VH-VL binders against o27280. Designs and how they scored, part 398

Target 1, 266 residues: o27280
Amino acid sequence: MDSMNVPEVLEIKRIVEESESVKTFIFSWDFRREVRPGQFVMVWDFRDEKPMSVSLIDPVRSEIGISIRRVGEFTDRVHGLSEGDLLGIRGPYGRGFELMGRDILLVGGGIGMAPLAALADEATARGMRVDALVAARTADELLFLDRLEAAGVNISTCTDDGSCGFKGFAHERLLTLEENHDMAAVCGPEPMMFQVMRILDERDVPAQLSLERYMKCAVGICGQCCLDDTGFRVCAEGPVFWSQELSRVREFGRYRRDPAGRRVPW
Key: E = the ipSAE of ESMFold2; O = the ipSAE of OpenDDE; V2 = 0.75 times the mean of E and O plus 0.25 times the DockQ between their complexes.

## First folded at step 16 (VH-VL)

Design zb1 (framework fv_libevitug; at its last look DockQ between E and O 0.01; V2 from the best seeds 0.00; counts 0 for: pae O 12.6 > 2, placed apart)
Fold by ESMFold2, look of step 16:
Structure zb1 (fold): chain C 266 residues (1-266), chain A 123 residues (1-123), chain B 110 residues (1-110)
Amino acid sequence: as target 1 above (266 residues)
Amino acid sequence: QVQLQQSGPGLVKPSQTLSLTCAISGDSVSSDSAAWNWIRQSPSRGLEWLGRTYYTSKWYYEYAVSVKSRITINPDTSKNQFSLQLNSVTPEDTAVYYCAREYPRDYYGMDVWGQGTLVTVSS
Amino acid sequence: QSVLTQPPSASGTPGQRVTISCSGSSSNIKSYYVYWYQQLPGTAPKLLIYGNDRRPSGVPDRFSGSKSGTSASLAITGLQAEDEADYYCQSYDNSLSGYVFGGGTKLTVL
């Protein structure tokens, strides 16, 4: 194991409260090392280690940002930290998004907007037209709207409860949007991504989707992040996959696996 | 418009110290966004990074392992320049020496280069 | 022997596309950004590409960079006579704790 596979202990420079349940933790970072939208880091709280997507990549200020939703014991402990506290970070790991063409569609659900916010910044910096469909259960869970608007992204929203924008699911809103994109990038709850992928496939829009699976090693040796029947490891061959790769995966959108490898429903 | 102007002797005897200076116009050596590099080039070894210095709350120095025991890079804020000193030179140190700005440092590469100074090490 | 490996020479005729490869390792190109410099005879190197595939202002779009795994490439389309120069790739190497360059490629326009 070389030095890049041990966590580097970093001071939390800033904390941005994105919502009641989501915080962005900002660290100084040496940008001689490559970081791409869609890659992840392993965050170590000196007790446990979890994968988190990079949401901010700012080489001018020498900052990276990691957005974390409070969903369990690890994330509860991390949310309890303050500026100046320490976290271990190793990475980045995984395959990031590839940009192509002139017009890109982003479709994000909940915390899935985190890697897409980083991608939006890169796409607009490259002069691409960016449309984003931002989905959540409620209005107060819609993430990064001000940041996306300031970057010149054309935003459409939807909420399950109708409290902001279109009432309904992301794929239902997608059916009412223009169909003239060169590519799409999708990240969010897997059932949402499955439905969105089907629509994009019918439109012949090349799509990249970012998956989440349980991870331990992050370098592809432990097998905890594998997908059914393909042998794809989310930490090595993903987390970003082309829709064509995922169309061969029986479990995608249908079920998941627990740490013991058992099939469980979504 | 940033410009780098190099100066220093072009001939150095073996075992002595090679000393070069890079004067900066249009920017400050103490800019907290830049790094100031020395690179050399020889026919036998091509381009070789020697080291850099930069300022944030204090001065930082990074030196190539190949020359770390012999090299010193010194910023001079009063003259707005930075220097290269390479001790105990041999004929293998014969090269064209360049200074270069890296701005913003780390990600953006070396955007401004000095004109180059041929330094020959021979008796 | 350079840490990054480039072919010593390349050639093409005006209007053609040429590529120049740069081969590294997991200690450099795989994890660190790649840069390209053009050096005309008798002059200092000039930055062509930063951040794997970004062009500084003033660099024509017929120059492009790409990276895959431990290798990078510089592509020149619409080759012109003034493109005759030496080309160097550059990255950072974690094991050496410093910037590293390729050995250079002399491009001849026939």
Scores: ipSAE 0.745, ipTM 0.884, lowest interface PAE 0.9, mean pLDDT 89
Fold by OpenDDE, look of step 16:
Structure zb1 (fold): chain C 266 residues (1-266), chain A 123 residues (1-123), chain B 110 residues (1-110)
Amino acid sequence: as target 1 above (266 residues)
Amino acid sequence: QVQLQQSGPGLVKPSQTLSLTCAISGDSVSSDSAAWNWIRQSPSRGLEWLGRTYYTSKWYYEYAVSVKSRITINPDTSKNQFSLQLNSVTPEDTAVYYCAREYPRDYYGMDVWGQGTLVTVSS
Amino acid sequence: QSVLTQPPSASGTPGQRVTISCSGSSSNIKSYYVYWYQQLPGTAPKLLIYGNDRRPSGVPDRFSGSKSGTSASLAITGLQAEDEADYYCQSYDNSLSGYVFGGGTKLTVL
């Protein structure tokens, strides 16, 4: 088996409380193994395995971070762990974000900000101007604001209930922002991404979007993460896709497959 | 197809060590995605998980609290097998013992079982 | 005795629907996946349901699993004579730091 497919048991170095439901688990990382924003790893708690995006890449400290939202049995277990505990990590996998131009727009919703936070770090380090639209249902669910500010990111926030920033959805806030970005990176709820992509397309802003699907093998062999009509495998050809690629994906923004393969609406 | 073949004595005297072996075919004991378990079954205690071992960069061992002080599970990569040792046995350890595989890449849970070995603890 | 509680017996006639319950607690079923095993007389247990409600290949769709709160259930529709067996639920218990089984349910097909 490929060395990349072998889980490494890593010690949780630090845990950052991002919100009530989100924690970032930090691990020592050997950067001889390349990792890019937008890629994911498979996290194994020795009972279950789930794909998680990399939210922190720090070559100086030789660390990576994985942000995990509490949403089910697996994540409940992981959230119960402490510093010094062990997790299995295999990867990274998938296609990450590409940076182009000088001015970049990040649009993230909820935990979708995880890979975008990593991208923001890279972009700012490269001297790019970064605008970030951070969306959440409520103010307490807005993620990585302090981290983004520290990186020099220009932040705009929006919340469904108006508890912070613009009251409304990300695509609504986007309509009020300037149209002078060279590229955009988007990650969050798929309905959000769908609306955001439409606006960006109308503005002729090249956009990359990170999709979330049920992934089992992470190496493109099981087909569980295949997108309808295209045959794109989210774990192999994605999870980051260009808007032009997603325009060919019938299910994007419309429905998804549950773990049993059934079509379910968003 | 993965198969588990058990072997070992079916009779053990009290205070002695119970020893069983589970030979693996169709998979590797050092598979990075497999865990190897021992379970026993008796009318009095039902199904009881005893422990497991698995390899991921190194070997890990998990034992049930009820037998932790007496149990040892050992993988043998050279023979592609894993063994169970249970020390200081008593008649309460009389049961049918099973080895079983967990393979999360396919199914969670114990998807392959050995044929079972009746071990009777008697003087 | 068993950490997970099952009825000791269940019965049904061919073609009927039968359900087997498995009761646990917050330390096990509520927090961890539930598995079901079928054990025919004189044989080792066979994995029947994994991950609460998923079927391995080869398991008929007439078998289904569900979980709610601290309880799980196995449902068998279209009961057949060959379904006569012992059924066990299994989960993980964080207080015991180990896997736990139910006491088993003997299903009789009348």
Scores: ipSAE 0.006, ipTM 0.482, lowest interface PAE 12.6, mean pLDDT 91
ESMFold2 (binder alone), look of step 16: mean pLDDT 94; pTM 0.954

Design zb2 (framework fv_libevitug; at its last look DockQ between E and O 0.88; V2 from the best seeds 0.00; counts 0 for: pae E 2.1 > 2)
Fold by OpenDDE, look of step 16:
Structure zb2 (fold): chain C 266 residues (1-266), chain A 123 residues (1-123), chain B 110 residues (1-110)
Amino acid sequence: as target 1 above (266 residues)
Amino acid sequence: QVQLQQSGPGLVKPSQTLSLTCAISGDSVSSDSAAWNWIRQSPSRGLEWLGRTYYTSKWYYEYAVSVKSRITINPDTSKNQFSLQLNSVTPEDTAVYYCAREYVRDYYGMDVWGQGTLVTVSS
Amino acid sequence: QSVLTQPPSASGTPGQRVTISCSGSNSNIGSYYVYWYQQLPGTAPKLLIYGNDRRPSGVPDRFSGSKSGTSASLAITGLQAEDEADYYCQSYDNSLSGYVFGGGTKLTVL
C-alpha cells in the first residue's frame, strides 16, 4: 500500500469552536501535497478512524482545518482533545469540487458547510462571486457565517424554526431566489441535497454534490461506500459528484447503507 | 527583486568534489518563506532536482536519493548564500547546475533561478 | 527515463492553441501540485505555472495549466513566435521523496 495511506501523526495546532457541537481542528500541512475542497481525510485517534471533510485550506499559513461535529463516541473523544494533542491523519482522499464560471452558489446544511467553506475561500480568492445559502435546524447551528462574510461571500440563511433568516428548508429558500449561477456546490443532509439538485437541474445550473457514506478504507477497496446500480465508490469516485452522475444513483436521497451493509432510509 | 548569483569552477576532475555557491540578494537564506534548491540539467538526464535546504526554527535538508550519499547543501547566513558540494564526481555529473529559490508559501514553485553554471567532469 | 512523461516535441502556427501533456502516477501528479517551467534557449527555466493552474505575475493569461487524475496539461492560446521554447512539468514524488521533472517538450512555432 502507498505510504500515503499510512496515517501521519500530527499535532493539533489550533482549535476553533464553531458552535456548541462543532470544532475545527487545525494542522500544519505540507502544501507540496495537493488538497482540494471537497476532499476528506481519515482521522485516527489511535482507537478508531473516521472520515472528515477538509474545511480550511490556508496555503499562506501552511494549515488545513478539519471540522468535526460531536455525534458519537469517536467524536466525543476528539472533542476532548486540546491544542498540542496528537491525531493521526491520512489522506486527502476522494474527488473534490471543481470551480467553473464566475458566479457560484453554495448550498450547505449543518456540518455540510465544512467543505463548502473551504470551497468559498478558493472561489473568492479566484475572484469569483460567491453566494452561499447556509441552512441549519436552528440559528445556533449555522456554521462559518463570520468566516464566509469575511471572505466576501453573500450569505443567505435559513433555519427550520425560523430563528434566523428564512423559515424553512434550503430548497424552499432556493425557490425564492431568482438568480442564476454558473455552477453550484451542495453539501448537507441527503434529503436536502436531493431537493436542491432537482431545483438546480430545472434551472440548468450545473451542480456538484458531496455525499456522505460509511467509509471504512477510504481507498476504494472495502466497498462499504459503494452506491447501488452504478458501483460508484464514494471514497474514490466521490465524495463530490456531478448531478448527472447522481441522477444514475437510485439510492440517492432515498436510502443509504449502514455499517452492516443494510439499507437504511433517510 | 530577488536575485541569485552563482559562482564556482566549471571544470572538475573525476573523483573530486564539485563545489558551487549561490549568493542571494533581495531575500534571506534563513527566510521561513523560502527553500533553496539545487537543480541540474543535462541532455542525457534532463532536469534533475538534487536537493534543498530551508530554515523553520531550525535548518532542514532534503536530498535526492540519486545523490544523497554524495551531496551536501550548506547555508551561510553570514554571507547570505548557500552552497552545493557533490563528492566523488564522475562524467555523469557533467551538467548545467542551477540554484533556485522555492517560495514555500502559497502554492510553492521555484520562482527565482540562478544563471546556471556548466560543470564539466573531465580528466 | 523521466518520471513524468512529456511529448518530446510540439508545434503550432501563430494564433493557434497548443497543449502539452504531462503524465505521471499517483505517487506524484496524482497527489501533489504540478508546476510548469518555460526555458528559452540559453536561459534558465522560468516558472510559468504553479499550483496546477496558477500564473505568476507577468505570465500572460494565454498560458493555462490544468490537472486531472495523474495527468497535467499546459495550454497555450494565441501562440506567438516568442513562445518557442522548452517546457517542463514538475511535481513531487512521494516514492522518491523528491521533486521530479518531465523530460521536456520542445515547442516550435511554425
Scores: ipSAE 0.891, ipTM 0.940, lowest interface PAE 0.6, mean pLDDT 95
Fold by ESMFold2, look of step 16:
Structure zb2 (fold): chain C 266 residues (1-266), chain A 123 residues (1-123), chain B 110 residues (1-110)
Amino acid sequence: as target 1 above (266 residues)
Amino acid sequence: QVQLQQSGPGLVKPSQTLSLTCAISGDSVSSDSAAWNWIRQSPSRGLEWLGRTYYTSKWYYEYAVSVKSRITINPDTSKNQFSLQLNSVTPEDTAVYYCAREYVRDYYGMDVWGQGTLVTVSS
Amino acid sequence: QSVLTQPPSASGTPGQRVTISCSGSNSNIGSYYVYWYQQLPGTAPKLLIYGNDRRPSGVPDRFSGSKSGTSASLAITGLQAEDEADYYCQSYDNSLSGYVFGGGTKLTVL
């Protein structure tokens, strides 16, 4: 194990409350190491280590932001931390999003908007036109709207309960949106991503989707993050995959795996 | 705008210390946006990074493993300069030596270079 | 011998496209930004590309950089006689804890 795979202990500089259940933790970061939208870091609270999305990449201020949704014991403990507290960070790891063309569509569900917010910043900095479909269960869970608007992103929203924007699922809203994009980037609940992928594939829009799987080594050696049928390792060949790569994977959108690797229904 | 002017002797005898100075205009050696590098170039090794110094809350120093036991890079805030000392030189240290500013914001890189100083190590 | 491997020479005719490769490893190009420098005879290197694919102000659009895996590439389109120079790639190497340069490519404009 070399130094790039050892957690660096970093002080939390700032905490941004994105929603009732999502906080962004901001750290100083040495940008000699490349960080790309769609890559992940392993966050260590000195007891457990979990993969987390990078949501802010700010090389001018030498900062990264990591957005974490409270969903269990680890994330509960991290949400209880304050500015000045310490976390271990190792990474970044994985394949990030690749940008192409001039017009990009982002489709994000819940915390899945985290890596897409970072991608939106890069895309707008490159002069691309960015449309974002931001989805959540309810209005209070729509993430990064102000940030996206300030960056010049054209935002469409949808909520399951109709409390903001279109009432329904992201793929249903997508059917009503303009089809003039050179590429799409998708991240969110896997059932949502599967439905969105099908629509984008039919429209012949190149799409990249970001998956989550259980990770241990994060560098492709242990095999814990492998997808059925292909042998793709989410930590090495992903977490971002092209839709064509995923179309050959039976498990995608059909079931998930617990930390022990056992199949469980969505 | 930013300029780097090198000075120092071009001939050094084996086993002695190579000493060069890089004077900075248009920026501060203590700028928190910059790191100050020494690089050398020879026909046999091409470009070779030697080390850098920079200031954030304190001074930091990074040196290439190949020269780490022999090198010192010193900032001088009163003269707005930084220096290179390389001890116990041999003919293999013969090279053109460059100082360079590294602008660290937005991973911009080594954007300003000194004019270069040929240093010959021979008896 | 060089940590980053470049072809020792490249050539092209005016108006054509030339590509210069830079091969590294996971300890450098695979994880760290790539930079390119142009060096005209008798002068210091000049920054040409930073952050894999970005141009400093004043560098023409005909110079572009890219990166794939552990390899990087400098492309020059609309080749001109003044482009005849040495070109170096540069990255950071985690194993060596320092910046590393390629061996350089001498570009000849035929």
Scores: ipSAE 0.469, ipTM 0.758, lowest interface PAE 2.1, mean pLDDT 89
ESMFold2 (binder alone), look of step 16: mean pLDDT 94; pTM 0.958

Design zb3 (framework fv_libevitug; at its last look DockQ between E and O 0.82; V2 from the best seeds 0.78)
Fold by OpenDDE, look of step 16:
Structure zb3 (fold): chain C 266 residues (1-266), chain A 123 residues (1-123), chain B 110 residues (1-110)
Amino acid sequence: as target 1 above (266 residues)
Amino acid sequence: QVQLQQSGPGLVKPSQTLSLTCAISGDSVSSDSAAWNWIRQSPSRGLEWLGRTYYTSKWYYEYAVSVKSRITINPDTSKNQFSLQLNSVTPEDTAVYYCAREYPRDYYGMDVWGQGTLVTVSS
Amino acid sequence: QSVLTQPPSASGTPGQRVTISCSGSSSNIGSYYVWWYQQLPGTAPKLLIYGNDRRPSGVPDRFSGSKSGTSASLAITGLQAEDEADYYCQSYDNSLSGYVFGGGTKLTVL
């Protein structure tokens, strides 16, 4: 088995509190090793292991960041950690985002902004114009706004309750925007992504979308993250997919598999 | 502008030690962001990375497996240079040797090279 | 003998597009970045591409790099006489714990 499949025990170099429920854990990284926005790593707290997106890629400081939302027992434990503590990291895994053109649109919801923030950094570094539509339920759940602004990203916000920016959902806000982009990257709740993809397709904007599925092995062996009809493994062929690929996936935006393999609606 | 100037003998006898020095100008050998490499080139083996050294709170050394038992790379902060020692040389070690800088380290590649030094191993 | 495999030679006429391939494995190109170097006759290698597809300052945009799977490619558009040189790909190999180079490709401009 490739050495990449062995967890590396890494020290938490820094912790950034992004919101009340989201922290970014920063690690030293050997940047001879490729890491791309949209890829994920398996985070091991020596008890359990969970896939997490890479949210920061900084070759100058030789650092990567992993943003984790507090949602359960595993993440509760991780959120209890301090700088200097250890975590197991293996990866990165999966297909990341591709950049094309000069103008890119990012559409993110909640923690879905994590991989998009990394993509924004890369895109701006490449001299691309980046527009970001950042969505959340409430203003306090909007992520990475300061970071995106500092990077020169043009930000538009929307919240379900109207506490910040446009009141409504991301796809509704998107409909009010007239600008065409060369490419779009989307990550967030799957129902959001589904609606956003539809709009982008109608506008003939090439789009990449990052899916979230239960991933156990991360190496395409266990099949837990297989998508119906296509046989796509989110951990291997994804998690980033082109809209054309997802158009073939029946379950996209409709349902997912739980850890037991049962079909559950979104 | 960063420059690397190589020096050392171009002829070494078999079983002796090859010794080269790379003097740095425009940068520091102890820069936290740089790595200092030795590479050699021959018609038979092409380009071959030999090893590197860099400083990040402490000195680190990485050597190619093929020469690990015979190679030493030493930084000299007082002279702002780094050296290569290769012990027990054979004719197979005949090559043009280059020193090179990575800046920043790892991701950005070897952006500055020395002029190269032909070292011939012959009795 | 080189860990990374390149064609020994390539050729093109001025103005043409040429591509140089670099084939590796999962232990190197598959997991690590690829660098490209240009070496003119009698000179040291010069960094041409880093990070798979990034150009250092001073490198013309007619040079481009790409990577897919365990293979990388250098493309030169608008080929010029001055492009006649040897080109080397580089990566890192985890099994060898060190940088590795391709065998080099001699590019001739006809």
Scores: ipSAE 0.886, ipTM 0.941, lowest interface PAE 0.5, mean pLDDT 95
Fold by ESMFold2, look of step 16:
Structure zb3 (fold): chain C 266 residues (1-266), chain A 123 residues (1-123), chain B 110 residues (1-110)
Amino acid sequence: as target 1 above (266 residues)
Amino acid sequence: QVQLQQSGPGLVKPSQTLSLTCAISGDSVSSDSAAWNWIRQSPSRGLEWLGRTYYTSKWYYEYAVSVKSRITINPDTSKNQFSLQLNSVTPEDTAVYYCAREYPRDYYGMDVWGQGTLVTVSS
Amino acid sequence: QSVLTQPPSASGTPGQRVTISCSGSSSNIGSYYVWWYQQLPGTAPKLLIYGNDRRPSGVPDRFSGSKSGTSASLAITGLQAEDEADYYCQSYDNSLSGYVFGGGTKLTVL
């Protein structure tokens, strides 16, 4: 096996508190190695290992950032760490977003804005016009607004409870936005992504969506991240898929699988 | 504009040490975003990266494995230059030698090159 | 180095499109960015492309780069006489712990 599949132990250089439940962990990184928005790394806390999307790609400062929501035992332990503490990082892995055209729409729900924030930086650096629909349950869970604004992104917000911006779901807000985009990138809760995908397909907007599934190997060998009826491996053929690829996937938006492979509803 | 001015002898005898200097104007050898490279070019081997040095909080050095036992790259902050020493040369070390700035390092590539120095290894 | 493979020559007529390939492996192009350099006769190489497909300021937009798997390509559209030069791809190779170059492609404008 290639030694590049072994975690590198890195010091946490900085921690940014994005919200009460989300922190961005920043590491020094050698940007001779390719990192694309939409790719993920495996984060190892010396006990367990979980996939996390890259949220910051800053080759000028030689920094990579990984945004992590506190949602379970592993992420609770990682959130308890301080600057100077160690984490193992391997990767990046997976297929990133492909940019096309001049006008891009980003639709992000919750932590799903993390890979889209990295994509926004690249899109603006390429001179694209970037519109972002940033969704959350509440105002204090809207992520990366200041960063997106500083990058020149045109931001629309929505919250389930109406505490900021449009009251309602992301797909409902999307219906009220202009329809002049060359492509879209979507990441967030899978039910939201399904509804957003259908609207974008009706508008004939090419869309790429980033999925989340259980992963162990991250290099396509173990089969834990496979999608029903296609055999696509989220860690290898994804996590970013075109909407036409996902239209053939029976489970998308309908159910998920637990670590034992059993179907469970969303 | 940043300029790199190379100097050093163009003829070196076998088994001796090749020594070249690259003087920097318009930038600092200790710039925390740059790396300073040596590359050589010959008809038989094409372009070949030899090594680089850079500063962040201390000096770092990277050398190509093919020459690692014979090469030294030294920055000199007082003269704002960096040097190449290649020990125990043979005729296969005959090449045009270039210094190059990489700025910002890693992602952006080698944006400024010296004019090159032909070094012939012959008795 | 010999680890990145380029055709030794390419040619085209003024106004045409030409492409130059660069083939590597998973230890270099497959995991690392690709750079391209232009070398006019008697001069040092000049950076043409970084980050697979990005142009530095001053490089005309008729030069473009792309990457697929372990291969990269440089495209030149609207070919001009001054494009006659040698072209080199570069990447980083993890197994060699260093930068690697292609063997170069001599482009002739017919």
Scores: ipSAE 0.780, ipTM 0.902, lowest interface PAE 0.8, mean pLDDT 90
ESMFold2 (binder alone), look of step 16: mean pLDDT 93; pTM 0.949
ESMFold2, look of step 17: ipSAE 0.662; ipTM 0.855
ESMFold2 (binder alone), look of step 17: mean pLDDT 94; pTM 0.952
OpenDDE, look of step 17: ipSAE 0.882; ipTM 0.941

